VHH binders against Bifunctional adenosine 5'-phosphosulfate phosphorylase/adenylylsulfatase HINT4 (HINT4). Designs and how they scored, part 10

Target 1, 146 residues: Bifunctional adenosine 5'-phosphosulfate phosphorylase/adenylylsulfatase HINT4 (HINT4), of Arabidopsis thaliana (Mouse-ear cress) (q84vv6)
Amino acid sequence: MAGVNQACIFCEIVRNPTTTRLLHTDEKVIAFQDIKPAAQRHYLVIPKEHIPTVNDLQRRDEDYSLVRHMLSVGQQLLQKDAPQSIHRFGFHQPPFNSVDHLHLHCFALPYVPRWKAIKYKSLGPLGGFIEAETLLEKIRPLLSKV

## First folded at step 3 (VHH)

Design T05 (from S04a with E108T T109A Y111F; framework vhh_sonelokimab_d1)
Fold by ESMFold2-Fast, scan of step 3:
Structure T05 (fold): chain B 146 residues (1-146), chain A 124 residues (1-124)
Amino acid sequence: as target 1 above (146 residues)
Amino acid sequence: DVQLVESGGGLVQPGGSLRLSCAASGLTFSSYTVGWFRQAPGKEREFIGAISRSGGSTYYAVSEKGRFTISRDNSKNTLYLQMNSLRPEDTAVYYCAADEGYDYGTWTADFDYWGQGTLVTVSS
């Protein structure tokens, strides 16, 4: 199972995709609605490979391409389902992730109820929520391929 | 029918330790983020900390980090709170709570199921 040696609810969804209504599936990722949506639309995009957290990502082409692909999928879904809404994409950084399987949050705002905006706020140097584009800058490969 | 039942509370002297347990029936903890809250007399319920579904990660309120440790045993459907170096200010009713959401909640409104609470009194 997706390289996991402990119980993981998202690895279970990957192993048994028919148990969850998928909004997207391809070779590398699946997407589905969050079980407790925090916004008008709240989608999750996860890699099929078990990667526990954003801290397990490195400045390398494979990791950068994966996160870019996850973001692209989330953007396409929200553009289709909520084109007039403001969209926000990001990750919950350790220790704030309650599922140890990398997942991109895709929001069509506003947050519902509105107080949930606090739950997805960046804590600056203390961590918290990290925007997808900010993560991409952090893991950008150090050298250009020639 | 979902029930969470806390146990292990009681009277303890300052500097002492207590281990609280929370047993679940009617739900399986491995499908939930679970955590602890406390409520002192005349105060709102305060978040202590939570533990991921797998038990692989924990999230604590900064005020409790280092003295309190949360752990879980999914095979026994039980959640634990180890409390060390207790102070009179720790006197409160302690509640366990379960959240089916995939993010850590820190607000009472984030949690779906609650126990009845167990009283911890820290007094000389």
Scores: ipSAE 0.399, ipTM 0.675, lowest interface PAE 2.6, mean pLDDT 85

Design T06 (framework vhh_sonelokimab_d1)
Fold by ESMFold2-Fast, scan of step 3:
Structure T06 (fold): chain B 146 residues (1-146), chain A 125 residues (1-125)
Amino acid sequence: as target 1 above (146 residues)
Amino acid sequence: DVQLVESGGGLVQPGGSLRLSCAASGLTFSSYTVGWFRQAPGKEREFIGAISRSGGSTYYAVSEKGRFTISRDNSKNTLYLQMNSLRPEDTAVYYCAADEGYDYSLFDESAYDYWGQGTLVTVSS
């Protein structure tokens, strides 16, 4: 029996974006509003390439540059749409993401309703939410000595 | 019209096993995070666990992990809960629920969009 890949709704949005209003699109990423916003502004930035989770990222320039670019897109969108708000950016670590396609959450705080903050809290050994800057530190390439 | 219909409930003796099913109609199952909740007599509804859209990951309330296993078959539009080593305190109405959100809603029942009618599980000699 031939193996089959599991269905991915974000890969489907990348292939067929007609049902999702894109806030940004470029060669590497797209951005759109979360279907259940947890804040006045709640955007997702995803790579067009299927990368399942943050655990699939390695300490290499390509992965670091991708995450940097995702963060930059999210920051630019929120500065345009919610410049007066405090912004927060991060990822759910497995098993807490329900869609197995890397996606950066971009929030214009506060969370609405406020108890939604629990979904985006770090959970210690269980993982939970990781700030984008923390992830970038974890995957920073080891550079050769100058 | 969206419907979730639970089945498989009934009377079972302590230490027994039971498998619940939840059949979905009117929705594309692969577009939903789905999970199980229960409500025991005189208690609030409590979260048991949830399974991702693809079935590739699961999240359980810590007390249920090891005895209960959640699985799904998207081709049959069906969600399952395998319950082993049942105890009298597992007596409850069991509900399946579907959430269109992209991340687990944890124990926040208000985040779930669609609910079944429930199936009664009674654990008693």
Scores: ipSAE 0.163, ipTM 0.565, lowest interface PAE 5.0, mean pLDDT 83

Design T07 (from S04a with G105D T106W W107E E108P T109S; framework vhh_sonelokimab_d1)
Fold by ESMFold2-Fast, scan of step 3:
Structure T07 (fold): chain B 146 residues (1-146), chain A 124 residues (1-124)
Amino acid sequence: as target 1 above (146 residues)
Amino acid sequence: DVQLVESGGGLVQPGGSLRLSCAASGLTFSSYTVGWFRQAPGKEREFIGAISRSGGSTYYAVSEKGRFTISRDNSKNTLYLQMNSLRPEDTAVYYCAADEGYDYDWEPSDYDYWGQGTLVTVSS
């Protein structure tokens, strides 16, 4: 629930995308271009549900399916719009995210300007930017039941 | 017409503290990441740090981390910089800046709106 200090720009885009053209919308997610693209193509895929960060995701079917679906949408959009480019997908981990609403970055490389690669550098388990496939492995549901 | 107006600068002795304020008008303040930059005489403008739209997270340049604290009050459309343990090397014009971007930025060219600056002089 949004409190006095919990205004969310992405929840506002979900409710009223007046200045933001949606590239995709379905029951669970929307996709749109980053307001300041850092690459040849820079799209964001966000859930309509307000989930603050990757740390709010757990090893359960709902969370895994959501992230899988977000990645699928991003992959489909970049395959359509930039099929010849190398694609990269990932999330900023806290404290490096400035918007506390889960958002998948979808890049058609190269970064523009090229030094923006530093902003999206992955440091493995030490943090920073996490690749979408790495996050999916971390939140994969425990298949302890046969 | 967008305005960012800094205040609180002045002369302070080494080891002292200052609190800078930046009052915003003409924009929806809570829709911007806002930050602080400084520029010493003869040097380029350098990033100090930024604070998220909600104030829930901050990002600092490594050289300032621990001595400077950034906060905001969206109900007052105001950004703050608390500076402690000031050194002569901190002498500079301090600028507040607003960025509509969704990620933290640290290049001056990535910020959309700028204040006029407030001078901080650290000297005996």
Scores: ipSAE 0.539, ipTM 0.773, lowest interface PAE 1.9, mean pLDDT 88

Design T08 (framework vhh_sonelokimab_d1)
Fold by ESMFold2-Fast, scan of step 3:
Structure T08 (fold): chain B 146 residues (1-146), chain A 125 residues (1-125)
Amino acid sequence: as target 1 above (146 residues)
Amino acid sequence: DVQLVESGGGLVQPGGSLRLSCAASGLTFSSYTVGWFRQAPGKEREFIGAISRSGGSTYYAVSEKGRFTISRDNSKNTLYLQMNSLRPEDTAVYYCAADEGYDYGIWSEEEYDYWGQGTLVTVSS
């Protein structure tokens, strides 16, 4: 596929992490601070594999396991760095994602400044920000139904 | 030292078309969400639209959606605004802007880090 990883800043961070301080790295994901933090702590967890958006995820174990792992990493980091804060985890749905590489936002609230809460508001049926747990329910494998 | 330079403005008759360009120096557009704003005399600055870093996503917030199209060429470090079916009400100074943030700052002028000087578009008759 021509144009793979073209102009993707997160693919560049994966390839050359020395330019960005990593909070976590493993075989599947990396985590780092957002360049413009919107909260007391604002971390991003991204897959090393280039997956453009939440709309590219399907109801299959591979995708479910990846998102669950991303959430687990974010939860562990915020529990370590901001255990007293309320934590929030989610994704921007297109067209609201500024980078076309899947990234989980991990917040230790409150938002700073407070008005930035508007940027991460769910728009209901219109889309906007989707909580990580809501996304996991949407992509839960069909064969794993209770 | 960062500069954004708009070009392509000028006089156009109603119903005409213009293509505006914004060239960057001192920054690489592929690391930025970029967009267009306009300001008519005596009015507030109005958001037109923005395009994601890769160009895969666009958002238009103004009522002129459908007549205006935003595109980018990261290899040329250039942002474009194609304007069709122009009306006298489109007369304004058009600005390009760049936001280095990773999430969406596309709606608020306060989110943008770098701004051009603007190019005047006049739709007459």
Scores: ipSAE 0.271, ipTM 0.579, lowest interface PAE 3.4, mean pLDDT 84

Design T09 (framework vhh_sonelokimab_d1)
Fold by ESMFold2-Fast, scan of step 3:
Structure T09 (fold): chain B 146 residues (1-146), chain A 125 residues (1-125)
Amino acid sequence: as target 1 above (146 residues)
Amino acid sequence: DVQLVESGGGLVQPGGSLRLSCAASGLTFSSYTVGWFRQAPGKEREFIGAISRSGGSTYYAVSEKGRFTISRDNSKNTLYLQMNSLRPEDTAVYYCAADEGYDYGTYSESDYDYWGQGTLVTVSS
């Protein structure tokens, strides 16, 4: 239907969450555990609206507030479930994203097994993994003064 | 030793039908989300559809969902793809794939753990 893509696996979870245990749900996002966890805790936070990738986000209030809310949900969950661990939050930039539905990776470190760290490495100008805080700086709205 | 073996491919006329099968050895399909992909000459491999581990949910690529039906028979450890109203653009090698985990899959080929060798389907007059 409107607001979801029927061919998208994450849109299907949004429509039919009965097969996926949700860690969080609200009007804008849901959160659940990654099917192949890469760390002691590995959660995904996704918008209910189908947004394919970080490249579809712009410097505007709507996009900034959505990403900030996603990060807030991920932080709250890991603070509850793994308060003693180091936490890391970020996105895969295309073409490294496995699903074309925006999703924030939330890790309680260390990575398990440890070599999975390479999958979540930033590649600088070549892309790769982008930290959530870095993305927020890139999409921060700029106000015109008139 | 895990093997997925596709069968049922061949030459078919436009408008015809085919049913592909995928038989598993060394794994039990009831523990996997399983799906079908295809690759046409000169093109990238594309997702066709998948069926969840519990068999309750099916996922299809938008362009295929009206013509193709995925089903499984866990008692025979076999996955099926029923293909109707075939068109020349359906000509491709068809692959089955299996992904372990929760009753959740992806359309990304990198997330699938096991792959068959493929079966060729040619739609031509």
Scores: ipSAE 0.000, ipTM 0.135, lowest interface PAE 15.9, mean pLDDT 78

Design T10 (framework vhh_sonelokimab_d1)
Fold by ESMFold2-Fast, scan of step 3:
Structure T10 (fold): chain B 146 residues (1-146), chain A 126 residues (1-126)
Amino acid sequence: as target 1 above (146 residues)
Amino acid sequence: DVQLVESGGGLVQPGGSLRLSCAASGLTFSSYTVGWFRQAPGKEREFIGAISRSGGSTYYAVSEKGRFTISRDNSKNTLYLQMNSLRPEDTAVYYCAADEGYDYGLGWDESAYDYWGQGTLVTVSS
């Protein structure tokens, strides 16, 4: 049997964004500011579909297209709002994710305060924060067969 | 204004080769992921290949035995497609496309591309 599902705050924002100012909305995703920003700009891009974590993504066209679209939205927003800043995009891998709804962190650096950088460190093969481009290569479909 | 102009298309015999070029102007070419698409009569547009901004990485969607090679020259603002061992089913209009703000590996979805050329016709027949 399926266990008790926890309330998903991001699903609620998708369904009823009355208290959250959306920076972007389309058929597949929405974007908004993180409630506890860790950088000069800190945006979240989330799918409207409930996908709990990066571990729920597979090497298939639908998943790859979704993550690429999320990255595209984040890049466009930061290019508009912080074109002079260095931008960083990525996901927290479990158990480091704060909400069990897939969300892309979009940063206009520097981190504020500076020590928040430790929360977004990659732990290499051990996990931690994964860059969006690294995730895309990991889930890239094998479109041609040898 | 941004402009992408394809050239090098034409009539070629089966087994022949063609090199297509795409000249870009009005943009910072080295800041774009660029790729090739084709559309045969009555069919959907198909992804052929994409190349990263630096030219260090390539991604091909069409399975073939080393028949197509994508390359770029950022000093000339030009993208290339080398096509070898051409077959009648390669007959199509070939399009150059540029993707602003996306990097290598993101290039197979045509909706992601911001700028498109007018296309160049490649006809493979005897």
Scores: ipSAE 0.000, ipTM 0.124, lowest interface PAE 17.2, mean pLDDT 79

Design T11 (framework vhh_sonelokimab_d1)
Fold by ESMFold2-Fast, scan of step 3:
Structure T11 (fold): chain B 146 residues (1-146), chain A 125 residues (1-125)
Amino acid sequence: as target 1 above (146 residues)
Amino acid sequence: DVQLVESGGGLVQPGGSLRLSCAASGLTFSSYTVGWFRQAPGKEREFIGAISRSGGSTYYAVSEKGRFTISRDNSKNTLYLQMNSLRPEDTAVYYCAADEGYDYGTWEPEDYDYWGQGTLVTVSS
């Protein structure tokens, strides 16, 4: 065995936000500013439940509702804090996660400095950054045939 | 005060292998994405690969995938780069870098917060 992994930093923030100012908290999620903001506003919305990556989400009502709620929280925060800015929402797909806890990036553009746009580029079917709306379509619950 | 110190560089024959180490002081590696870059004379710094905080995820530049392996030992605050099947074009100064960000900005040197001074790798007959 490779040994024991360190505790998840986002689970620690959920349990005890010591130095992290929470922008939002409810039964399902919390939101806070990214430690290295890449834009005028750069917020993270994370579930209180530990879900490692977007690949752990399935086409089911529970997962779909969670991601929709995360997006809604991010949209409300940016509408309040940066209503005149263009907003962008999405997730890094593995292997681009450094923290293995699902987190939605919420940006009030432009990226600062501008070169940081490269970090959040979608690579289409090859992966990279996935827009929140695109992820929602991928995990949309399957309709019954009848 | 933060220090990253690379070691393990040297002269190696084509087809040989080297293992580089990067030791950290003044920071705890488990709180950082850490990675390797290299710079050949007259060229820009080039991304080699990075490893997540836990070590559970790695990302490599396409050209290095399969020959180079990154690993970390958070208990020792040490990052490693295992280099196999070395070629003359791998000759460069190799740098260790740490990024406190929660996601990979892996190929952009400007995204990394802390850097070592580098260790020279020369691949020659």
Scores: ipSAE 0.285, ipTM 0.613, lowest interface PAE 3.4, mean pLDDT 84

Design T12 (from S04a with T109A Y111F Y113S; framework vhh_sonelokimab_d1)
Fold by ESMFold2-Fast, scan of step 3:
Structure T12 (fold): chain B 146 residues (1-146), chain A 124 residues (1-124)
Amino acid sequence: as target 1 above (146 residues)
Amino acid sequence: DVQLVESGGGLVQPGGSLRLSCAASGLTFSSYTVGWFRQAPGKEREFIGAISRSGGSTYYAVSEKGRFTISRDNSKNTLYLQMNSLRPEDTAVYYCAADEGYDYGTWEADFDSWGQGTLVTVSS
């Protein structure tokens, strides 16, 4: 796993949130609103540890628990702030993420403006946006005895 | 807010190469995803590609087919577009653009700041 990266904007927010209002902070993650919200509620949940992308996650208890915790935080925030909305949670897969620090998108739908829906479309096995539950299945820890 | 100025455009023969530069001033250049668009006369602006804040990843439109390479130097606040094997249909005004968003946009409206453009003419 990668640690803190000085060239990363999210590592900077973790160290020194100057203009970023935190919606959540704990020992593992912080949450804040996306700088360019694509919905009335558009939150990001990021790990404090620098993990570049979803491709850096492995089938380990550590990685699985982290993503599950990120999803839990996002779900709790949207249930509080937008309980009547449909919620969507996921990650951009490379090359679509321009910040190389793992971040979960949490949306209270609909998208605003509506054409933003295209940016967050899943392309199935071809890539694009991956839903959080799909990623959790992909990185579920292995218990086999082979 | 960032201000962008393109340079390096000009006349080139088919099959030739050009490197465009985009110099940034204002807030920290490394705080922006930056990219290139082009616009031929009478057509809409077309996305060419973008490069992440750190320069560690790039995203290109399929039509470039590896002829164009985007790079950046954050220490010099400069974005580059290396164009090889140029064709008459590459004739356009080339624009650099900056996006403070955290994930790649491919639509003009995703980009916050734009340069003035530099003309590239590919002609015999």
Scores: ipSAE 0.395, ipTM 0.684, lowest interface PAE 2.6, mean pLDDT 85

Design T13 (framework vhh_sonelokimab_d1)
Fold by ESMFold2-Fast, scan of step 3:
Structure T13 (fold): chain B 146 residues (1-146), chain A 125 residues (1-125)
Amino acid sequence: as target 1 above (146 residues)
Amino acid sequence: DVQLVESGGGLVQPGGSLRLSCAASGLTFSSYTVGWFRQAPGKEREFIGAISRSGGSTYYAVSEKGRFTISRDNSKNTLYLQMNSLRPEDTAVYYCAADEGYDYGDLLEESYDYWGQGTLVTVSS
């Protein structure tokens, strides 16, 4: 399975977060602000385990529970820090991710500057950005106890 | 201090090839999405292509796809642009740029944090 990768910047943050202020940490995930925020609040939630992309997730309880937990953490942080804003949660699908470590984008809208909305647009059947709820539907196990 | 230095520019005949290099000091390219832009006289700065942190994915402007190839060698802290079948309209100052952001879908020049000084490529008989 995917593990900690020494060549990955997010694995480095997991191992040594001294240069990154963590907004959340638990046994499975950490959360921190994007290095180049695209909105007034732009948080990333990442698993401590190195999972390269959304394509590495399978229809199984472990993967579904992980993504649900990531979304829950992002929702709780934005509800605390920006309760008045509209929130958006999702992932870049390959090849549009630059870091090959699964990361959930959590936005308190609007995007700033507004043209950054283009960067996070779904391309429909062509891919692009995928909403977290849409990903959860794709990886939902048939016999999962949720 | 951060410096990006382009090299390999010069005068070349139409149909010729050039390989541009960009060497970084004061930063490690493996922590950046890096790319190439160019600016011809009287034109806006144009995106050519970018390569992800790992080098596993590349993105090209549609007009440059097929003739230009971007690559990186993180162990040498160097970015390359291989240019083939050069045309007079490729005459421009070529810039390398580094983006510390985690996604390379942001193709606008204002998204890039560090820029080289540029190297002039002249394609002329």
Scores: ipSAE 0.147, ipTM 0.521, lowest interface PAE 4.5, mean pLDDT 83

Design T14 (from S04a with G105V T106W W107G E108S T109Y D110E; framework vhh_sonelokimab_d1)
Fold by ESMFold2-Fast, scan of step 3:
Parts: structure tokens; sequence; C-alpha cells
Structure T14 (fold): chain B 146 residues (1-146), chain A 124 residues (1-124)
């Protein structure tokens, strides 16, 4: 393929949300319902800044605080909209991310239909889905010297 | 409405090459996960490969990897399948497909839009 330049659909939603109803917006993130929900509630929380994947996050306060804030927004939305459901939060790791813009999946379980659970399973050393808390542990800031 | 139209099929000799095209109207491929499937006579539909909506990932069925290459030209709103070293068992109707979802679909049949197919016959 010679030099295809792909537009980011989530950057477009951030810039012009006229087609997408926002469940949350603040200085750093927006949240909206997945276009094809895989559960009773399926929300996405994305940063306004374009960050392609979880692999682009570093062990630094800025990245850690962003992911923690994304998780907090997702938790607040599901507590409001589905307080009696079991909630699950995580990210698809490449190559299983369909949109190359960081997005937290927020689920109020069960998955609907049930077989969609396979899409959000961890694949161990091959990657797959990573829980938000596991990602936070991986990008926790480290002191280079004590 | 959305329409996908495949072209480039035909008769080719074993060992030959073909490039299939899929043109879209009513949608822009850069905003979709797009892929290729085939169905041989009397067989189930088989996944060949896909390009993620983000364009950052290309996924191929293991059996076709190395002989087939998927690409897209966003300026022409066209999806391609380059097929090399063709064999009689590659004889099938080839379909392009597009999915609007933000989740990965890869080799699943969950795609929203399908073309009508183009016949590829590999025979001496």
Amino acid sequence: as target 1 above (146 residues)
Amino acid sequence: DVQLVESGGGLVQPGGSLRLSCAASGLTFSSYTVGWFRQAPGKEREFIGAISRSGGSTYYAVSEKGRFTISRDNSKNTLYLQMNSLRPEDTAVYYCAADEGYDYVWGSYEYDYWGQGTLVTVSS
C-alpha cells in the first residue's frame, strides 16, 4: 500500500461530536456508548489527545493520571447507569484494537450475546484484553534514583 | 445506500496472479474495518484477511498468509486483494466486507456490509 493517510474516527468525535451523544466531557476525556454494544452497557472513555495504543503509554505521572482518570469516569458512569451489574474495565492491546486511539471499554455485564465474552479475554503472553488496573500497575511511575 | 462492488475476477492458470478490487459507495473505507472472504463450491465461507479501522493492523488467515496481501487506497475508496501463486483450490467466489464497529471482527462473519462477490477460477 502506498502512503495511505488514515483519519482517526475518535479524533473526529472529539472535534465534532454532533453524531455521537456524549455521556461525559471534561478537559481531558470524553465518554460515549460503543456503536455496537457488547453488554447491557458498553461505554468507551477516550482521551481528547490522540494516543494510539496502550503501548504508547510510559511510566510517567501524566500517563498514569490520565488512565486513572479514564477509569474513574467509566466507574462513575456505570455506577450511575447500572449500579446492580458487575462492571469490567479494560483495553484491547494491539493487534486487537480496531481504532488506533486509546479507549477504555466499560462494561455492565453480562455480555450480550454471551459469546462476545471471547473478544474481551486476555490471551496471556499474546496480549489481548488488559484490565485497567493491570495497565495502571504496568505504567506506575518509577523513581530512577532514591 | 451502502454498496460494495468487487471486480478483477476471472480465469487464471495455476501459478498465476490476480488483483481483486472492491469499490465502495455510501461509505468511506477508512472509517471501517474491511476484509476479504471467499467461498468455494460446496464449502463454508472462509476468511482471508482484514485491515483494522485504525489501519494499524492487518490480520490474515494462517492458510493464506504469504500468498495474499490486503491493502486499501483511501483516496480512491478502494480495497484490494493481491493473490499470488494461485492454485486450483483457490477457486472460489471472493467477497469484500466492511464493519462499522469499534471492536475487532477479523475472521468473524459479523461484518455489516458485503459485496455480491467476484468469481476466481484457477484451472489449466
Scores: ipSAE 0.290, ipTM 0.615, lowest interface PAE 3.1, mean pLDDT 85

Design T15 (framework vhh_sonelokimab_d1)
Fold by ESMFold2-Fast, scan of step 3:
Structure T15 (fold): chain B 146 residues (1-146), chain A 125 residues (1-125)
Amino acid sequence: as target 1 above (146 residues)
Amino acid sequence: DVQLVESGGGLVQPGGSLRLSCAASGLTFSSYTVGWFRQAPGKEREFIGAISRSGGSTYYAVSEKGRFTISRDNSKNTLYLQMNSLRPEDTAVYYCAADEGYDYVWGSETDYDYWGQGTLVTVSS
């Protein structure tokens, strides 16, 4: 099951937040600046529960609501801190995530330096970076109609 | 001070094997993604592969997959590269590198924070 694991650096931040300045904390998620910002604003939103990757998310209400909430938090932070910038939100799909704890990247563009855009390129159906809205469509629960 | 020290290079014949080691000091090794690069004379630095913090995920350049295996031992602060079926084209200085970033850097040497001095591998008869 998803939970807090000893060997995970993000689980460590959840357990010991005093060493990391949190931009947001609530019952479900925390947000903080990426250790190597790729843009003037580069925030990460992570669930407190240890969910390893986007591949561990299923088409169900709980997962959909969690990702939607993560996106909402990221959007709120960037609207406050960089309202004039174009914002981009997404996830690295395995194997490109170096930390196996689900994390949403929130960018106030442009990328700095600009070549860092390569790290966040989508390869379409073949993988790479997936935009948050695209992931939400993939995990949208199907409603049964009678 | 942070140091990465490669060892295990040398002269091998085509078809032979070598195991390289990279000993890290002055950092919390388990907090870094680490990888291997090489540079042949007159060529640009080439990515070989990288391994995640826990060792649970390993990433290889397509051309090296199957011949080279990357592993790490966090208790010994050591990164390894097992090289099999060596070819003259594998002759290069091999470098280990460490990245504290949270996401894999796909072959980009500019994102790695720390680099070793390199160890020479010569594949020749």
Scores: ipSAE 0.333, ipTM 0.636, lowest interface PAE 2.8, mean pLDDT 85

Design T16 (from S04a with Y104F G105W T106S W107G; framework vhh_sonelokimab_d1)
Fold by ESMFold2-Fast, scan of step 3:
Structure T16 (fold): chain B 146 residues (1-146), chain A 124 residues (1-124)
Amino acid sequence: as target 1 above (146 residues)
Amino acid sequence: DVQLVESGGGLVQPGGSLRLSCAASGLTFSSYTVGWFRQAPGKEREFIGAISRSGGSTYYAVSEKGRFTISRDNSKNTLYLQMNSLRPEDTAVYYCAADEGYDFWSGETDYDYWGQGTLVTVSS
């Protein structure tokens, strides 16, 4: 099926959502709680189509709009469920992905326990965790030259 | 009954090589990220590396990168650790561990299942 991979656990959730309680579903994405929450709230937003990693995203309108939509869904869910908390949104960059299906981490801080913060630390140009807004700047389309 | 059973440990000379195996039973092996840890006497348990569900991605501790290689065979429910250029400081009990979480994690607290360990002694 379009964008669905039989060997992927997240593609399986897309095909059979009854195995997972969905917090959100629409034509492009689903959202659910991480199986091992690392914060007071830890949600994942994934595209229904199989996109392995952030490195598979390009500077084009379709990729940019998808990531923006994923971020919007995550923001709406955390505003509803944890409006008093500080929110953080981002992606693991390869090789740190254990599931090769694009997924946005949505956190209502603090991390629980606090030392789990190291798991989601940005390593700057060396990689690690990339914040959603940083990724959006990286894949922003319509770059004009003057 | 979930079990992880390590094998392949033993005595080896400095500069030598060993291949460790971890056989999994009682779980759907392909649904787990699996990894290797070690513990030397009187020291904390140390992360070596982990491999994704499909085997497509690996994550290594900086100190082990280049000498140790992790692989898996989902058809045999087996995890492997190839250790080359062994040093006396590699002497430890080596543990395999399985994690159903969706991210690589180097901390032992996130791993769901553990083997009993296999002893590797590197000495002249």
Scores: ipSAE 0.429, ipTM 0.686, lowest interface PAE 2.2, mean pLDDT 86

